# VH-VL binders against UPF0305 protein MTH_811: the designs that were tried, part 9

Target 1, 155 residues: UPF0305 protein MTH_811, of Methanothermobacter thermautotrophicus (o26902)
Amino acid sequence: MKGSDALIMALRNMAATLGVYDLMEVRVFLERSCRFVQERYRAIYVDAYMSMVVDSVLDLKAGFSGTPEMDDARYSLRDALKRLDEINAPTIVGLTVLYRTYVKGEPLHPPGTPFPGGFEVEKKDGVHYCPVKDKQSDNPEALCDICIARQSPLP
Key: E = the ipSAE of ESMFold2; O = the ipSAE of ESMFold2 at other seeds; V2 = 0.75 times the mean of E and O plus 0.25 times the DockQ between their complexes.

## First folded at step 1 (VH-VL)

Design u07 (framework fv_unasnemab)
Fold by ESMFold2-Fast, scan of step 1:
Structure u07 (fold): chain C 155 residues (1-155), chain A 125 residues (1-125), chain B 107 residues (1-107)
Amino acid sequence: as target 1 above (155 residues)
Amino acid sequence: EVQLVESGGGLVQPGRSLRLSCTASGFTFGDYGMDWVRQAPGKGLEWVAEIRSKAYGGTTYYAESVKGRFTISRDDSKSIVYLQMNSLRTEDTALYYCTRDLPMVRGEPYYMDVWGKGTTVTVSS
Amino acid sequence: DIQMTQSPSSVSASVGDRVTITCRASQGISNWLNWYQQKPGKAPKLLIYAASSLQSGVPSRFSGSGSGTDFTLTISSLQPEDFASYFCQQANTFPLTFGGGTKVEME
């Protein structure tokens, strides 16, 4: 078995054991992870991320298995697992991060996620761009380094 | 050139209403939050209200001193933000500035980077 | 509401002086603090955002520092055009609130 097949199998098995009610732990973790985002805009970020988490879990429960894309991530899979452990990420957050980054090759905030001023995560010429990635470097719980998205170009 | 022009100020008696307008030009108005900030004669600045862009639901926020009396609204097709002021009090006497909140770029906070010259509201009997 | 306490209320200074203005928030606001300059009869002008980021076109003699609850605006070598009032403003939580202002006056 290739490592990518083992990863998909593990994520599917994990998703099968999770209930919708486990989302309570995810919201608490995301509120904490986004604490350095302006309080005026924190709720929009958390709600967008929660929608993405729910979609990821439901997608895995439905049996979607995509082709793993491991080379686009800033962190290796092992470094990502260590990072998630260091911040005591809930299982469902870890599942979502690993699924989107290493299976789907998609950013943790999907394209179209609104940010202050109408800026969005966008995909241009096969690359995902996020408007706030560089400003999260001082947040000890930020997962931006595991995300495939790059910082949006300067205006 | 980016600019904001306020209008609608004047002398009004306590308990009456007045509507201020602010016309924007030189930028994509619909992408920005808009604020009203006032300054009483010889005093400091007081934030009054904000309306967010439609991408953020067009939600409105108010200072406690004006909550329930003032209503902020916007017309993106005309690039105008309004402040409807009801049940005016003498303490509402001030120069009223219209300002835009610059969109966060790379995680920077919103800040009021463009201000109009203001429109004067005097509430007296 | 978050209360912003600004000090001093006024300061007399001469050209070339170093001027320091402080701003204290009643609760933590991270780095979501802006500084504005207002000259008599004019609208306020943004100087500094995110506590320490200098707005484009603002002279480098202006600098900001601080995080959490305590913030400082410094003018390293006061120029004639810097005699004005200065206001801090927190952008973290609604309602937005301003400090009471500091008037920098000629000695």
Scores: ipSAE 0.000, ipTM 0.543, lowest interface PAE 11.2, mean pLDDT 78

Design u08 (framework fv_unasnemab)
Fold by ESMFold2-Fast, scan of step 1:
Structure u08 (fold): chain C 155 residues (1-155), chain A 126 residues (1-126), chain B 107 residues (1-107)
Amino acid sequence: as target 1 above (155 residues)
Amino acid sequence: EVQLVESGGGLVQPGRSLRLSCTASGFTFSNAWMDWVRQAPGKGLEWVAEIKSKTYGGTTYYAESVKGRFTISRDDSKSIVYLQMNSLRTEDTALYYCTTEGYSSSWYDLYYMDVWGKGTTVTVSS
Amino acid sequence: DIQMTQSPSSVSASVGDRVTITCRASQSISNYLNWYQQKPGKAPKLLIYAASSLQSGVPSRFSGSGSGTDFTLTISSLQPEDFASYFCQQSYNTPLTFGGGTKVEME
């Protein structure tokens, strides 16, 4: 079988078992992983991420319909799985990251997510750009390495 | 050209009030996070207050020394940020600067103050 | 509140000298540290952000290093226009706090 079909099936099966307690685990994980994020920005980041997680899980539970777009991720699927294991990511976090990066080809923060300075995650010429990716360089648990988005060209 | 112009400073007696204004031009003011920073004569810099853009809730933050006495606000239609200073103390005597975060060559980074006005002087004396 | 301790308070130097200024935070601030230069009668000017990133238009003789609690600003070969006051600032948390400043004076 095609590896993409096997991945989608596995993610759908995992999503079917997820409930409200798993969402609580995501918030705990984000609080831990965001401890190095500037405090005044932290709430914006956490809320945006939680919204993305909920949307991704609901999409999988509804029976994903679409074509996989496994392009331009810095990490291979194998390396991404190893990274998620290294940081002890909750199952729902891992599921969400794998789904958005390797199935949907979408960034962990959806296009149009507002960031300080009036910048947003945007797609241009097939590439997704995020204004805050490099700001996570001090966070050992950041998932930016397995997000398809690239740092906006502005320094 | 990105520019900030402060006004409203002057000589006031302790216990009175002053309202400072900062007029912005050359950038999209409604998207900017705005700050006030002061400097007492011959002393260092002290951050006073911050107001986020309305997209980020228009939230305000204050230094402990001014909490409850100072209020930062903004008028996006006029591109002005204000600092309402009540119950002024001799310790409030300083040059007050208006700054904006993230409107530099990087334009997305709100973690540093890249654009500054020339300041407006506030002297609190009897 | 995060306290920023800056040293020295002043330094006397000659053109061509290497000058180092140190800044210590009372708790870890990762790399959320900025350096500003201020000349008499003028507003501060941003030199370095995120501990080590040089602001556009700032000469390469300026460099920043450090993370966590200990940070250093270095001027590799002092020029006449560098005689000024220098301030560090943490942007990790509100209230934003500045160091006490370092005045670089002509010997």
Scores: ipSAE 0.005, ipTM 0.543, lowest interface PAE 13.1, mean pLDDT 78

Design u09 (framework fv_unasnemab)
Fold by ESMFold2-Fast, scan of step 1:
Structure u09 (fold): chain C 155 residues (1-155), chain A 125 residues (1-125), chain B 107 residues (1-107)
Amino acid sequence: as target 1 above (155 residues)
Amino acid sequence: EVQLVESGGGLVQPGRSLRLSCTASGFTFGDYAMDWVRQAPGKGLEWVAEIRSKAFGGTTYYAESVKGRFTISRDDSKSIVYLQMNSLRTEDTALYYCTRVEDYGDYLFYYMDVWGKGTTVTVSS
Amino acid sequence: DIQMTQSPSSVSASVGDRVTITCRASQSISSYLNWYQQKPGKAPKLLIYAASNLQSGVPSRFSGSGSGTDFTLTISSLQPEDFASYFCQQSHSTPLTFGGGTKVEME
């Protein structure tokens, strides 16, 4: 319980130092990381992620009163922090990943985020599914392994 | 039961060496950074050294007053942290505490929530 | 190194008194400040972490406030078991540094 309190306080403290338009660093990081995505969809994917980042930062600045869920992610909190450090993720990216995965229990891409072929992130029976999670195994900067979403089932 | 038990203190002459040990039990030792904090007789607290968890590189940090003379190390398989003290000086005389810090890396707060009872080091002729 | 200046060095108080201890950092440490209590012959005990969060098991008469460079520890109604030394500690940067301590003694 104490560790959860420390996590939310740390995330809120970090969010307090970030301006809503201090997001160019995130966009640069995402554009580099999303070169795996077909050009037609890259801008939509990046814009959807940026919107989610802004919403997460504003939510943390407004204050969060819930109890963090620490065990929903595939990776432990420590493994996630090590991963973010290894890829030199910007502080705001790390904050967003930790907040959505370990506090809200929601995917990094909101349901409805479009991907090539008309696929999108969807929620089914309380589980979030992403169409490209397995395709990111070759991308050293992908954060899919920290995300709670699972690979969409093959038909 | 979460517990830290220090040992290895004693009376030693200036210029000699001592090795302190701190045995941890009741928690996942490898998830914690470990610190040594000392207190000279009738004085305040002085941080001495820290060793990070293996997940964050096992990086070591030292107070300027002990740098080059003291070495902190850990054995996660035995849940023990060590403080090797070389070239001891009379001003190293203190009660040495072992303490833990939950190690989340650069994104979380650090605080010493569990302390041992300490082991006494007296450096005297 | 970040220097922590604690005041007063000692304070004489009676049971039921409100006691306030101040800690000042030589540079901004945000909210990365902890408070510890040490009773004679005992190891320090964590009271407050991250400036204002009460450690589980610590009585609600203890509270912490402040951010940046100025911090306070308040004991709203001093009890007999509170006669002890109190230390602030910054966790913002290594080397970690403690305040000089405040001894709360019986008047």
Scores: ipSAE 0.005, ipTM 0.538, lowest interface PAE 13.1, mean pLDDT 78

Design u10 (framework fv_unasnemab)
Fold by ESMFold2-Fast, scan of step 1:
Structure u10 (fold): chain C 155 residues (1-155), chain A 126 residues (1-126), chain B 107 residues (1-107)
Amino acid sequence: as target 1 above (155 residues)
Amino acid sequence: EVQLVESGGGLVQPGRSLRLSCTASGFTFGEYAMDWVRQAPGKGLEWVAEIRSKAYGGTTYYAESVKGRFTISRDDSKSIVYLQMNSLRTEDTALYYCTRAQYSGSYFRWYYMDVWGKGTTVTVSS
Amino acid sequence: DIQMTQSPSSVSASVGDRVTITCRASQDISSYLNWYQQKPGKAPKLLIYAASSLQSGVPSRFSGSGSGTDFTLTISSLQPEDFASYFCQQYDSYPLTFGGGTKVEME
């Protein structure tokens, strides 16, 4: 728990140093991570993710304070930090992933994020469902194991 | 054994209503989207409607030809999907198939109807 | 709506022949296309999904290819049980749409 308090402070301090140029690193990372997404939907997905990233950074810069939720993430915080380092995630990606999962308790893709076939992240009865979480097993750069969302049942 | 059985078809006059039912067995019904596909005598296939699982709030989709007249619904406790057909037209005359929709692959990129019933006939005539 | 056009409408073939059926989408649907087989008096059966993925239990003589707007279903060596109608179907967007069908009949 003390580690989560230190994390919140570190994330706030990091957000204070981020600027517009950091968004270019995020776009490069997302294009690489979205290689399994059909080309026509890749732009929609990337734009939705970028909006989430911007919102997360602005929330941290505004002095957010809350109670961390860590119960639903597959990875522990330690394992998440190791994973982000292994894939050489941009600082801003690491920040948003850690913030949403371990501070906010929200999925990496907000509810309503569009995916090919008309599917989207849904929140139902307090649980976030992602249509593609378990379908990303063939993507070595996927961050689904750090995400709070659970795999949607077949639609 | 995975099975879909349609019922409720029949002869009906234009402007009237009819409700089709499809009873599913042999699989976890509530986890699948369900579709209705029709086929006019001697013609090809026409997709009519889809209802997604309860996890998605039962989101529904319709072909333009039936939008506003047909309503798809489901009862997961009974493993039944329904098609309520209002304001029927001669053009709605067809064999109506109930299908199970399967999604697979990254980002649900793949969709297919892997289980079909034998169909129930609807004839709209005066 | 996405219009799916199949050709030919019918083809006469003999056992052992290679049969090719084509399907054209009115707009780019990437690989979001399925192929179904329908025998007289029976419900359709899934053969191929995602343009080229063979459904479990379907004989290997069936194959699919193509992307974007142009797609092909091939039966490498026609068998007696393959005389049937074949339909393509797009699932890129709602409403879902089918091709008009191709009847493979005995020569």
Scores: ipSAE 0.000, ipTM 0.517, lowest interface PAE 13.3, mean pLDDT 78

## First folded at step 2 (VH-VL; from c11 with heavy chain S57R, light chain R96F; framework fv_cemiplimab)

Design c11b (at its last look DockQ between E and O 0.58; V2 from the best seeds 0.00; counts 0 for: pae E 9.4 > 2)
Fold by ESMFold2 at other seeds, look of step 2:
Parts: C-alpha cells; structure tokens; sequence
Structure c11b (fold): chain C 155 residues (1-155), chain A 127 residues (1-127), chain B 107 residues (1-107)
C-alpha cells in the first residue's frame, strides 16, 4: 500500500472524532494568526480557509479516495508534523494541512485567494505559486514553510 | 417536539460522586453536540461541559475540569454527566441543552447556541 | 476566559415600554453573542444568536445588535410575558461565559 493510502486511513480515523467545536478552534487560531492582516482582507482569508477545512473534513468523512504522493524534496511529512507540533496546531488544522498537502497536493490557500495588491495563488504546469510565501517567515503562526506553493516570481 | 429530561439530582456530601442523566427525544440525537449548563441558587448561568455528536471529543469549564466527565450513549439517546469530588460550589440546578448540529452547514462557519433546554435537576452539596 | 458584563442589573418597566439591555465582552468576540430569556423556575429560552439573528418562534419585538465588544438587546412594546431575566452569552470560544443577567420587572 502506498504511503498516502496509510495516511488517508489515519486522517479518516482522526476525522471521525471531530465536531463543530473543532471548527471553533480553527476560527480562533486563524483570527489570531491574521490579527495583523488589514481588516478588509482578514474576513476573506478566514472564510476561504474555513471553507477548505469543512470541505476536507467532509471529504474524509465520506470516504474520499485519491492518492497523489508529493515530491519528497519539496516538503517532508516529518517536517510538517514537527511544524504542527511546534505551534500546537488544533487537531482539525493538522488534519487539513496533511490532507491538502500530502493527499490533494494543494496549497494551504486555495487558488484564487486574493492578497493585497490584487495578487492571488495560481497554478501553472502543476506548480502552485503564492504571492506572499517569502513574507510569511516573520509570522510565527504561519504555516507557509510547509506549504507546497512556491513564491510567485513577480516583485 | 424536542424534549430533554434531566434526572439524578440529589443531596450529596462534600467529596461525594453523582451521575446525572438527560433523556433526549424529538430529534436525531447523534447529529447534535450537547452541553451541560448549571445555575447556583439565586445566581446566573455557568457553562459546564460540552460533547460532540459522536462523543469523540469533550470540553469542560476550568471550575470542573478533572472532576467531571461528560459522555453520551447514542443508542439510548442519553447524555450523562459524571460528577466526582463534589464541593459546595457545585450546588446548582443542572440543565442539559441541545447544541449546534454537527456538519449541517457544508460550506460556512457554524454559529453556536443552545436552542432547547431540559427542565433541570437540582444537585445539593452540603456539609 | 472572556468576561461578560450586563447593564443594568435590573430595571422596572411598564407594558408598552421600549427597553434596551447592554452586554460587554472583555475582548472582541466578533458576532458570537447569544441572548437568552429565563422566567422564574424555568429553563432559559434562546432569543437571539449571532448577535442579531432572531431564533425561530421569537416575536419580532425582540432585536439584537452589536459586534466586537458591545452588544444590545432591544424589546419594543414590552408585553406582560417579557418580564423575566435576560442573559447574554459569548460563543466565541470555550469556556462559554454568560453575563450576570438583567432582571426586567414590571412597575
């Protein structure tokens, strides 16, 4: 069995215990992480991420199957688990990050998520680009260091 | 019609234990989170504990953490509160309440509220 | 823990009056604020959720407003059945906390 098959089964087992109070934990975590973001963008980011969390949990509860494995050189499951533990991420955040990163192969912000200056996450030739990845290194609660997206090349 | 019926409230000595029950009917019990709220005589409301629809995760106020346990039996439509190491400040009417429906909103954040409450059961801890 | 306060602690009013009750949180709670009514010897009854959303079956003379830290409950054209104690409650994060209550009594 592929590594991703074992991971999907583990994520399904985690999802079985989650409930609406775990969504509350995500909201609180996101609002803390975005407290320095301009107010006009904060709600957009929280809404986009919350929708992604709900979709991820519902996919796993319904028995979603699909197993693209990630490029080991870009991001390591071990590094992601270490990072999530370092920030004491809520269980549902950890589930969502692992599902999006290692099962779906998608960035932590969906394509089309808007950023200041009119930029957004985009996908070209199988690679996701994030306009602000490099700038998030100063935010201790950001998860950009384990996100599959690369920095967009335009300054 | 949604109905919640608490039982088990009695007089107990300090340091004692007691289990409260809440019988639920009129809704699909397993699809909803459930909560306990208490009210000391002549005082306001205090949230005590909550539990997810599956029973897989539980939450507690600091005042009861480590002493109280919440559980549910979805086959019997029953919510429980196990209270240990009781003290005088635990004297209250204990209400069970129906909480937010689990995963009923597919794409949006949930808002949490307690829409149906039982009649309450009185727990008295006297020394 | 998020502390909730209410003003006034009690008030006297007549049938037909319009009254307001205020609730303040010790930190921002966005719009995660509920209002409950409780009559003596009875369980609380949900009136308002999400700061301003009216619960099903609650008369339109009740309304809620506010966000952040400051919230109000308004009862227009007070009816005999509205004399009760009113509690606000934050649902922003656990532990959920209630305000101390406001007693509305008839004059």
Amino acid sequence: as target 1 above (155 residues)
Amino acid sequence: EVQLLESGGVLVQPGGSLRLSCAASGFTFSRYAMTWVRQAPGKGLEWVSGITGSGGRTYFADSVKGRFTISRDNSKNTLYLQMNSLKGEDTAVYYCAKDQGEWLQLRHPYYYSFDYWGQGTLVTVSS
Amino acid sequence: DIQMTQSPSSLSASVGDSITITCRASQTISSYLNWYQQKPGKAPNLLIYAASSLQSGVPSRFSGSGSGTDFTLTIRTLQPEDFATYYCQQSYSTPFTFGPGTVVDFR
Scores: ipSAE 0.349, ipTM 0.745, lowest interface PAE 3.7, mean pLDDT 82
Fold by ESMFold2, look of step 2:
Structure c11b (fold): chain C 155 residues (1-155), chain A 127 residues (1-127), chain B 107 residues (1-107)
Amino acid sequence: as target 1 above (155 residues)
Amino acid sequence: EVQLLESGGVLVQPGGSLRLSCAASGFTFSRYAMTWVRQAPGKGLEWVSGITGSGGRTYFADSVKGRFTISRDNSKNTLYLQMNSLKGEDTAVYYCAKDQGEWLQLRHPYYYSFDYWGQGTLVTVSS
Amino acid sequence: DIQMTQSPSSLSASVGDSITITCRASQTISSYLNWYQQKPGKAPNLLIYAASSLQSGVPSRFSGSGSGTDFTLTIRTLQPEDFATYYCQQSYSTPFTFGPGTVVDFR
């Protein structure tokens, strides 16, 4: 419990140092992560992710103090930090991943994020499902291995 | 009234060092990213370096990376450019410029433009 | 790094003319494109940001358009004070590269 309070405080301190140039780093990182995504979905995905990044930073700057929801976290904080360091993730990306995963208990793609074939990230019975999680296992730029979502059942 | 005033440009020898200053007034300095842009005599504009409002992140053009350092003192409303290992190609007028966007307005990504500039200070690198 | 080109490099025009200047990026920069005016011996002035947004205090005869890789600056009814050098600049990612400039001078 106290561990989650320390995480929230650390995230607030990191958010205090962020500015507009950090958003540019996120776009470059997302371009690398999305270079295999179909072009029309790439723009939608980038916009959705950027909005989520900005919202996370602004929420932390405003002094978010609600009870953390870590029930959906599926991996250790140490594993997430190692993965983020391995891919040289920008500070904002790291902040967003940690905030979404350990404070909000939400997947890296929000529910409703569109994918080819009309599929989307869903939440059912407290579990998040991602239509493409298993397909990303061979992509070194993907963050799916630290995402709390499970693979959606095949249609 | 936004005002930016550069100073410190002088003649230096190749391999030398020089620090430029930019005094800012008329806005809340710590809320805005700041930039150095240079212009060699008779040439176009070249972006040199940028720094976030808090000073927590810095960025450099490849031509100066490793040789130049950008910093700010938000208590004194002053931006700095430390230039080391100077070369002839660093000869230019150096402008201090203000970013239009505020750090609290991260949701408005279109504010990556330089709305106010200083008068410039001339740095000459000559043997 | 994103390379920026401008066309033409220079042009001669008369007061009252309508002119256009083209800027091209080596990759998509969405709408992160700014235009600046610079007169001899002076610092640049921001004219247009976000490809098409007019900076406060800039006359309405200036306009910008484009997205992706191709952008234009248009000056309608050229005035004596508009003879200057014009630069485009991408603000999509660092380094925030400038175009080489377009000199607009008297015919």
Scores: ipSAE 0.011, ipTM 0.596, lowest interface PAE 9.4, mean pLDDT 78
ESMFold2 (binder alone), look of step 2: mean pLDDT 91; pTM 0.936

## First folded at step 3 (VH-VL; framework fv_cemiplimab)

Design s03
Fold by ESMFold2-Fast, scan of step 3:
Structure s03 (fold): chain C 155 residues (1-155), chain A 121 residues (1-121), chain B 107 residues (1-107)
Amino acid sequence: as target 1 above (155 residues)
Amino acid sequence: EVQLLESGGVLVQPGGSLRLSCAASGFTFSSYAMTWVRQAPGKGLEWVSGISGSGGRTYFADSVKGRFTISRDNSKNTLYLQMNSLKGEDTAVYYCAKESWLSGYSTFDYWGQGTLVTVSS
Amino acid sequence: DIQMTQSPSSLSASVGDSITITCRASQSISTYLNWYQQKPGKAPNLLIYAASSLQSGVPSRFSGSGSGTDFTLTIRTLQPEDFATYYCQQSYSTPLTFGPGTVVDFR
């Protein structure tokens, strides 16, 4: 049995007990993390993130039957868990981060997620690009180091 | 079929204590968050408390915080509400409700019949 | 805390009428809005979730719309069993909050 199989089992078991109150904790976490983002962009960002969290939890609750592959994550699973603990991330946020990074191989912000200035996460030639990854390097609460996306090329 | 049956509602003196129970059947109890909602005679609905499926996380309305505790026994499929330092304004029908994640939107799809708590001398 | 308001507080209608009830949230709640129906002496029952999605088993004459802060519940061609109290409820954040209710009485 591969380690990815053990991770999927653990995430499925965790998802089984998650409910309405855990989902609300994600909104509180996002409001704190996005407190300096303009209201219009914050609302769109929060809605996109919540949809991603809901999709991830429902997929795991339904038993997830896909084929997981993610060998290229910058952080090891152990280091990712330590990082989530350091920022006191809610369990549901941690589950979502681990699921997208180590199971799905997808960025934490889905392609099309808007950012201030009209920029968004995009996929080109099999690589995901984020316009703000490098701008978050000094943010102690940012999870960009765990994300598979690369910084968009400078203009 | 899903069934929720509340019990324990009685007349109690101000300052007294009471424990309500909600017996659940027809679903995997430990997989769902549970909630208590009350309704004073002739008034609207008021959320009181909630508990995660595992029982590890609990939530309370400010009006009951510090006086009420919510708990569950997943081996007995039973939800509890321990009410201490009861006040006249706690007089209400208390409903238990089961959560549902309908297409990703959290809601409460099944409710019990309610149990009446009267706080009066 | 998110405060919910409903309008009207009560209305009188006849079988066959079409009615609309409005609900407002004190801050944006996206589409995390549910509608419940409560008949005298009974527990509430879920009619609509996610602002516009009809709960299984609920007649198609019920419909919901809205997002953000403004929401509506519409009942087309009222039936005798529809005379009840209707509540909106936000599930965006704790504490969970309900509107004050709208009583729909037989005229």
Scores: ipSAE 0.507, ipTM 0.765, lowest interface PAE 1.6, mean pLDDT 82

Design s04
Fold by ESMFold2-Fast, scan of step 3:
Structure s04 (fold): chain C 155 residues (1-155), chain A 121 residues (1-121), chain B 107 residues (1-107)
Amino acid sequence: as target 1 above (155 residues)
Amino acid sequence: EVQLLESGGVLVQPGGSLRLSCAASGFTFSSYAMTWVRQAPGKGLEWVSGISGSGGRTYFADSVKGRFTISRDNSKNTLYLQMNSLKGEDTAVYYCAKEGWRSGYSPFDYWGQGTLVTVSS
Amino acid sequence: DIQMTQSPSSLSASVGDSITITCRASQSISTYLNWYQQKPGKAPNLLIYAASSLQSGVPSRFSGSGSGTDFTLTIRTLQPEDFATYYCQQSYSTPLTFGPGTVVDFR
């Protein structure tokens, strides 16, 4: 897709046809991608991710029309689309990633999402930080490279 | 307002083929996943197949995988179930059902009246 | 596949009684559990979604509870129109699966 208006229209059209089976595909995808997450955090992580996906789909189904600028995205839109295809991401996951990264300027995990070690996704001075971004560098299925969040500062 | 009407159920011989239709009205058809659920005489409900709103993704119960095909024509507001290599165990009332969106939960909020398929010699 | 079981398989009750039906999933399904009512010769009707949320138009005497693997449907003060078969159904993952049903019959 080309241009921000074309992107939001494509996302809205995609969201219009998403339903129960697409949500179930997210759970399958999360089981695969969360195999590196400690057991005690998986339920919280999955719940937060599913809520974020649902909110994104509902926002688009309701006709969201905002198009904020995103200067901090690691991947270009073209490269993000290639990455999503490479990992066989479900359409609903791809939509969520593109919507949050290129339209909302928000991370895939909302602020307050907890991770191992007592860390969580947080927002500071307009920048989103994720505690596990760099720890996922060896995971070929992680979507951290597309996410706008930066690695949390080391203690 | 929402209505679903199945048709196509008849008596068919084992090994035969049949196509069921479900005519939908009262909602934006392409915006909702659709499902086929069957019920053998005197038995419980069994999920058969599902299809995404776009028609691009389909799902099947193991008992019908490779024999049944689900499809939809969004321009005609119609859902289809193509049934091949029919067995006696496929004898059932076939219902089409629409998903509902409820804060990310998708129950089957509307069902058709059902169409009876009998597979017998 | 997620197996669903219901208990009891059948029960006899009188108008004015309060009854409970239980549903168990073979693995955790969070709150992705729906309840349907089916009257003889009719299509199923949605009663409850998300384990405990009442569908619009359904009488308040129906209620659902539970999460994870154990779920309950309660009908307070049974009315004549409540004699039917009740099914639980998980919508957590494919294949979607229904419980075997609980027949609520007149005593």
Scores: ipSAE 0.606, ipTM 0.814, lowest interface PAE 1.0, mean pLDDT 83

